# VHH binders against Protein PLASTID MOVEMENT IMPAIRED 1 (PMI1): the designs that were tried, part 6

Target 1, 154 residues: Protein PLASTID MOVEMENT IMPAIRED 1 (PMI1), of Arabidopsis thaliana (Mouse-ear cress) (q9c8e6r131to284)
Amino acid sequence: LVRIGMQKLSCLLSVEVVAAQNLPASMNGLRLGVCVRKKETKDGAVQTMPCRVSQGSADFEETLFIKCHVYYSPANGKGSPAKFEARPFLFYLFAVDAKELEFGRHVVDLSELIQESVEKMNYEGARVRQWDMNWGLSGKAKGGELALKLGFQI

## First folded at step 20 (VHH)

Design aa4 (from y03 with A66S)
Fold by OpenDDE, fold request of step 21:
Structure aa4 (fold): chain B 154 residues (1-154), chain A 120 residues (1-120)
Amino acid sequence: as target 1 above (154 residues)
Amino acid sequence: EVQLVESGGGLVQPGGSLRLSCAASGFTISSNYWIGWVRRAPGKGEELVARISGSGDYTSYANSVSGRFTISADISKNTAYLQMNSLRVEDTAVYYCARYSPSEYSFDYWGQGTLVTVSS
């Protein structure tokens, strides 16, 4: 991509992985992990430590951090807001010892979150944003949910 | 031979700070081999404290230490660090440096550990 005239913003993405919960009893005993990676590249990823499912829940209690850059075109002063280049991240739960199992994938565009935050910053001045996420799971984990706290700072 | 050597442990009062170092040899800290800190408190099991990738772009922390501890690495020295601030009595433990393999989701080599005692 040509980024002439664009500005670069350093960003720290934080993902507090709370728990996978309401899992079917058939998943008890499985070791699960949560993976976060850039959607468009496989050059890097961060995952939680494995956590064993007990009584339908895997409590991770771990926070993942990703240093990244976001590119944007500044506002033109004529009422058009800053335009951010897409920065999608992929999130998914996986079984450590059963990689053939799939429980669904979720995509979050960090640039959209930042853009929303910047628009609000004009009024609130906050530099840190956080979203509570509760995603439904599929496959063998149908009926279960993945609970995360997604945030960033710039 | 893969080797990890910890240093910097000691006695500190609550609210104090310590900086641990982990000198790695026999391999290079990279995307394939991360460095992590794991601690074992008296009478308790192992607890993951923090991990860092070779690039430093990826880190993780136990929620119990997030915001107080900072893991870093100097690739030129093949050394990792753990800056521990706002220490609490419950942080008392033997702290181990270990090599983490993302592909295996596990630690495979460990140092001898360094004792951190937080006491008034």
Scores: ipSAE 0.913, ipTM 0.968, lowest interface PAE 0.3, mean pLDDT 93
Fold by ESMFold2, fold request of step 21:
Structure aa4 (fold): chain B 154 residues (1-154), chain A 120 residues (1-120)
Amino acid sequence: as target 1 above (154 residues)
Amino acid sequence: EVQLVESGGGLVQPGGSLRLSCAASGFTISSNYWIGWVRRAPGKGEELVARISGSGDYTSYANSVSGRFTISADISKNTAYLQMNSLRVEDTAVYYCARYSPSEYSFDYWGQGTLVTVSS
């Protein structure tokens, strides 16, 4: 089997999509969505409901959950810590009625979030499983920002 | 013909729980046809509550209900459920089950609605 010697961790990725904000006036009235897609597959995606831009903001206020698996090799006690296989997700803002527009794409690897959470627990005694993100937009949305909060559950 | 039939609404006290059901017919809950819940409070517009994909791998919630409500599906019965916990007076609304098309980013078929009233 391809992952002999690895364990499977069942995860739930959470994406609280807050807003796209500081958008130029030319975007007012446009219907926007935010897509989260597993990078390794074409068909594993979820999007917010469309939200219309008003006064430079699209306030999504929707939390997306994506069930997935992360494979890892357990720690061995000889100084080899647990190693998590990459699990990248692609995030992007899109215009529902103007699909030719591109506003930038961002990649977050869930394995790196898990690793960071483990390290903070070990060295600081803190469980950290939420990250606030503010991403600059490009193209027609240049100058704007996409605000979201990422997290995971096991 | 596509039909969606809600049940499980009623009167409940603040802090209580209810479970709504949505029986679908005329289509199969699948990757192409998701189920969602939308609510309308008196004199208010429509508010998304929750959505679930056919596989159950993808869900979403409005932030106002996230952590209190749970959407699920039983594909063998072609039925979706909404478990509503820690109910508040502001959750009072008519709750509609609707079919969601991810390719069209919209709901295309709607049930009749079921009234949920949260009041002491």
Scores: ipSAE 0.818, ipTM 0.924, lowest interface PAE 0.5, mean pLDDT 89
Fold by OpenDDE, fold request of step 21:
Order: structure tokens, then sequence, then C-alpha cells
Structure aa4 (fold): chain B 154 residues (1-154), chain A 120 residues (1-120)
């Protein structure tokens, strides 16, 4: 019902998974993966191939792509900009052979990235943008960080 | 019986293009069974190239090929494709088509492979 009168925008989310680094020595030898899924639903996800931790780091060097739609209300021409419906994605590091381990979860709202781009587009004119992310890890991976590069195309 | 058959390999010059095909049988490309391409260069180990889900909504690429290679699938034909553009000498390898199981985080069935040689 909330989408009545809204427009649908096709979007390609890109997630370059660079590495998990500065991991405790106790994690050496573990196979890790990074999972990206829609926050509200569990009907589909994409994950990296497993990567073994060596000397405190797992270098994934893999880019994940997710085709999705974002809904928005168009600008009304009276000074109100387009308003995008929230499109949150969940990101987390996991251990392939030890699923009971938790290293923390991060949420990124794609609509916020798009909104930011629209606001900056008036100044830069670029439709393709990239965000470097460095997220702290928790649990057994406390002290470590996950390095990603987020982008999208519309 | 699960079977994967590759085709389309050959000799090309640097900067050239090739399109590989993978015909799958014995299972259906779906959310449970993805298709991937893995390559083995001379004297090197296996390297993931690309993966695609049944819906096509989810794909992945090695950074070394991202932007140059495109994986796709035709579910009606139960066939996957790998469009390779801007080929480089270092792309020379045997390219294998394989079934990927997201729940297992691994490939479980492989084709015989097709040779791609990039040389001037």
Amino acid sequence: as target 1 above (154 residues)
Amino acid sequence: EVQLVESGGGLVQPGGSLRLSCAASGFTISSNYWIGWVRRAPGKGEELVARISGSGDYTSYANSVSGRFTISADISKNTAYLQMNSLRVEDTAVYYCARYSPSEYSFDYWGQGTLVTVSS
C-alpha cells in the first residue's frame, strides 16, 4: 500500500570485498566468507567464496553484485526532492566451518547511498559512486576489521 | 546424472573477445544450484572467475576479471555463458564450468574444461 503511486528504479549494487584484516592469531586457519542479503527477508543472499585466514588476514579480492529495485516518490516540483523508500542490506563476516561464531553485523541502506548521490549529482554530475568501508569486527575477531568498497548503478 | 559441458574456447590475440558456453544437465540452475566458472592457468592453482544464481540477481567476479568478463544464464536452455572481453595474456587457462551450492559454499560438479589461449 505504501508503494501506491511510487516509482520503481532498477539498481545494481556492487560490493567489492577486499579483506578481513588485523584478525587475532587464534583465527588463523579458519575459512571465512562475507555475506550480503536483504535485511528484511531471507529469500536470497550472496556470499564470497571461502578464504582462509593467514597471518591475521583473509584476502577475498572478489566483487559481489546484487540486482534489486528501489522505490521512490518523485520530486513534486515545489522544492521537495525525490524520497526513496528504505532498502537496507545486511553485511556480515562468517566462518564456514564454525557457523556458531558471530563477528558482528552491519547494515547499509541503499536508499541513503542513492539519496546522497542525487544530492551530490547536482554538483558533480556523476551517477556511479563508490564508498570505502572499514568495519570493526566483534567476538573472536575483536580488533579486526572488514574492508569493503560499495557502489551502485542506476 | 549431473553433467556440465563447456564450449567456445580457442586462440585469440590480446584485446580480443571470446564467449564460453556451459550446458548443464541432470539438475536445474536455480537458487540452490548456481553456475560458476573456474580457471587453471599453467603452473598455477584454481581461481574463481565468476558465479551466477538461477535468477541472475546475484553474481560475483574475481577482481582480476571484473569489468571485462560477464557471466549470464539462460534458464530455458539450462545454459550459462561467460563473455570475455579485453582478454589479456594472463587470462590464458583452462576454463571449467562448475555447479556451485550456496549452502555448501563450494563447487561439487565440474565439466571437462575448455582451453583459452591469449597470445600475440
Scores: ipSAE 0.914, ipTM 0.968, lowest interface PAE 0.3, mean pLDDT 93
Fold by ESMFold2, fold request of step 21:
Structure aa4 (fold): chain B 154 residues (1-154), chain A 120 residues (1-120)
Amino acid sequence: as target 1 above (154 residues)
Amino acid sequence: EVQLVESGGGLVQPGGSLRLSCAASGFTISSNYWIGWVRRAPGKGEELVARISGSGDYTSYANSVSGRFTISADISKNTAYLQMNSLRVEDTAVYYCARYSPSEYSFDYWGQGTLVTVSS
């Protein structure tokens, strides 16, 4: 199908990976990474450098950038706002040396972040392009959390 | 024979800029082999600075340099660059270019390093 009337927006997704924290003592010594993947392809991924868990925390302190495109239908003069096509990204914590462990997966749709930024500008006059995320972990990491800051540039 | 050769280090004042180059040979910068910069300050361990994929679509930075440093690559020259702006005294270090393997989550080949000194 052809995207008649749609425009292509070049975006840079930014992901500041802060920490995995409040991890059970059984995880101390594991080397962890955080992966961000374009959900539509296998080769659209980036991961943090491995960080070893110490005292229930892995402090990544690394910011990842992913180039991508988002298609949209522009706003018209009759009050129809711009509509952005879905652009989902998959986020997950993984153990470098124990890939069988699963700690949960999270999906963020960049199109929804862009839409929210546009709506906040119109309603509140705010330029909102950063979101703090604290996600609960599962499996062996249950009770812990993954702290990220998401943003985008155009 | 895999080689990485850094250049462009030197003395610069705080707030200044410097551009490092890394010429790679014996492999091609690609989806399987990324280029990164790692630094070592005197008396300190190694700190990631930045990484770039072969396509340039994926980059990363240590939070200590994010927004000030920019990594780039020219695939036709098999060369990576690190643009360092707004330099601070704490950026003083030997900067190493290194090959990053995403499948191994590690750096496997290292250059000799180039010294960057930020001092009044």
Scores: ipSAE 0.813, ipTM 0.923, lowest interface PAE 0.5, mean pLDDT 88
Fold by OpenDDE, look of step 20:
Structure aa4 (fold): chain B 154 residues (1-154), chain A 120 residues (1-120)
Amino acid sequence: as target 1 above (154 residues)
Amino acid sequence: EVQLVESGGGLVQPGGSLRLSCAASGFTISSNYWIGWVRRAPGKGEELVARISGSGDYTSYANSVSGRFTISADISKNTAYLQMNSLRVEDTAVYYCARYSPSEYSFDYWGQGTLVTVSS
């Protein structure tokens, strides 16, 4: 019902998982992965291959792609900009062999990224936008950070 | 019995293209069982190349091949493909098709592999 009259935009979310770094020495030897999934639904997820922590760092060097849709109300031509429905994605680092460990969770709303792109009128022909993300970690990984590059293609 | 059979490997010049195929049997490519390509270059360890879910909605690539390689799947044929463009000498390797289990974060069944040689 909420989506009546809304338009559907096909989008490819890209997540370059660079590294988990500055990890405590106590994490050395652990195999870590990064998971990306839709926040509101559990209809699937994509995760990196496991990477072993060495000298406080896990270098993933992997890019994850999620094909998804974003819904929006188009601009009415009377000064009202397009309004996007929230499309939040959940990001988190996990330990493959220690699933009980929590290192924090981060949420990124794809719709906000798209909105920002539209507002900046960066229609410079590039269908791909990218943002560098550096998130602090918690729990046993406190002091560490997760480095990602987020992008989308419409 | 789970079986994966690769094909399409061969010799190609740098900058060339090659398309690998992986015919899967004994299971269905799905959300529970993805298909991936893993390569092993001479003297090097295994490297993930690409993975794809049954729906095709989820894919992953090694950064080293991202933008050059494209993984796809035809569920009706239970077959996965790896389109390799702009091939480089460092892409030379035996390419293995493997079943990936997201719940296990690992590959559990492997094909015999197909050799891809990129050389001038």
Scores: ipSAE 0.913, ipTM 0.968, lowest interface PAE 0.3, mean pLDDT 93
Fold by ESMFold2, fold request of step 21:
Structure aa4 (fold): chain B 154 residues (1-154), chain A 120 residues (1-120)
Amino acid sequence: as target 1 above (154 residues)
Amino acid sequence: EVQLVESGGGLVQPGGSLRLSCAASGFTISSNYWIGWVRRAPGKGEELVARISGSGDYTSYANSVSGRFTISADISKNTAYLQMNSLRVEDTAVYYCARYSPSEYSFDYWGQGTLVTVSS
């Protein structure tokens, strides 16, 4: 019922976690990780190995892959475009030994990335499947940023 | 008793391929216990290679091997595999299979290691 008339698209989300940078000196020595979690389920998540902050940076240099599905309604012949059901992922930096610290949470909806890729192909004839993200951090990490590169495969 | 037994190491030329296996016993590969590969090159510390969740839905790779190495698991055999393609001299190391605990963010049980030597 909920998905009558929809198609299922098998996707692989890729997350290249580059670094957390411009961190305050008070954070040097902390062990940080980056977690990516499917928002619709209570299943586990994937996170980077812990990296220690040195001179205001934690360099993860790890790529995470998450299998998932996205449901969509196909385009019709009257100019209605394909519509993708929301598929949100939650991203956050965390301190392994101080889980009470919060540095901000970020949501990326894979359906929106897919939609943008389709729209770029329609308008410019080029497909975009990689997005560089640079997110401002909050809390103890205020002034810092988290750098990652997102992509997907279908 | 938790045990991890690696196999498949050896001598291979640059550009070659090798497949490592890791047979796990004393626990079941699951959401709470993942399998990973970690390597130690001569004169260097440990380096993550890859990790896989029990369902196979989650994997990760160090950027140094991403695109060349593939981790997989066969839950019915409680076994993980590392397919290593396009091998380079810098991949020479002892490769350890290890149990990864997502809740502890760490590896807690290690195999004895299998030597991979990439040399012409």
Scores: ipSAE 0.805, ipTM 0.917, lowest interface PAE 0.5, mean pLDDT 88

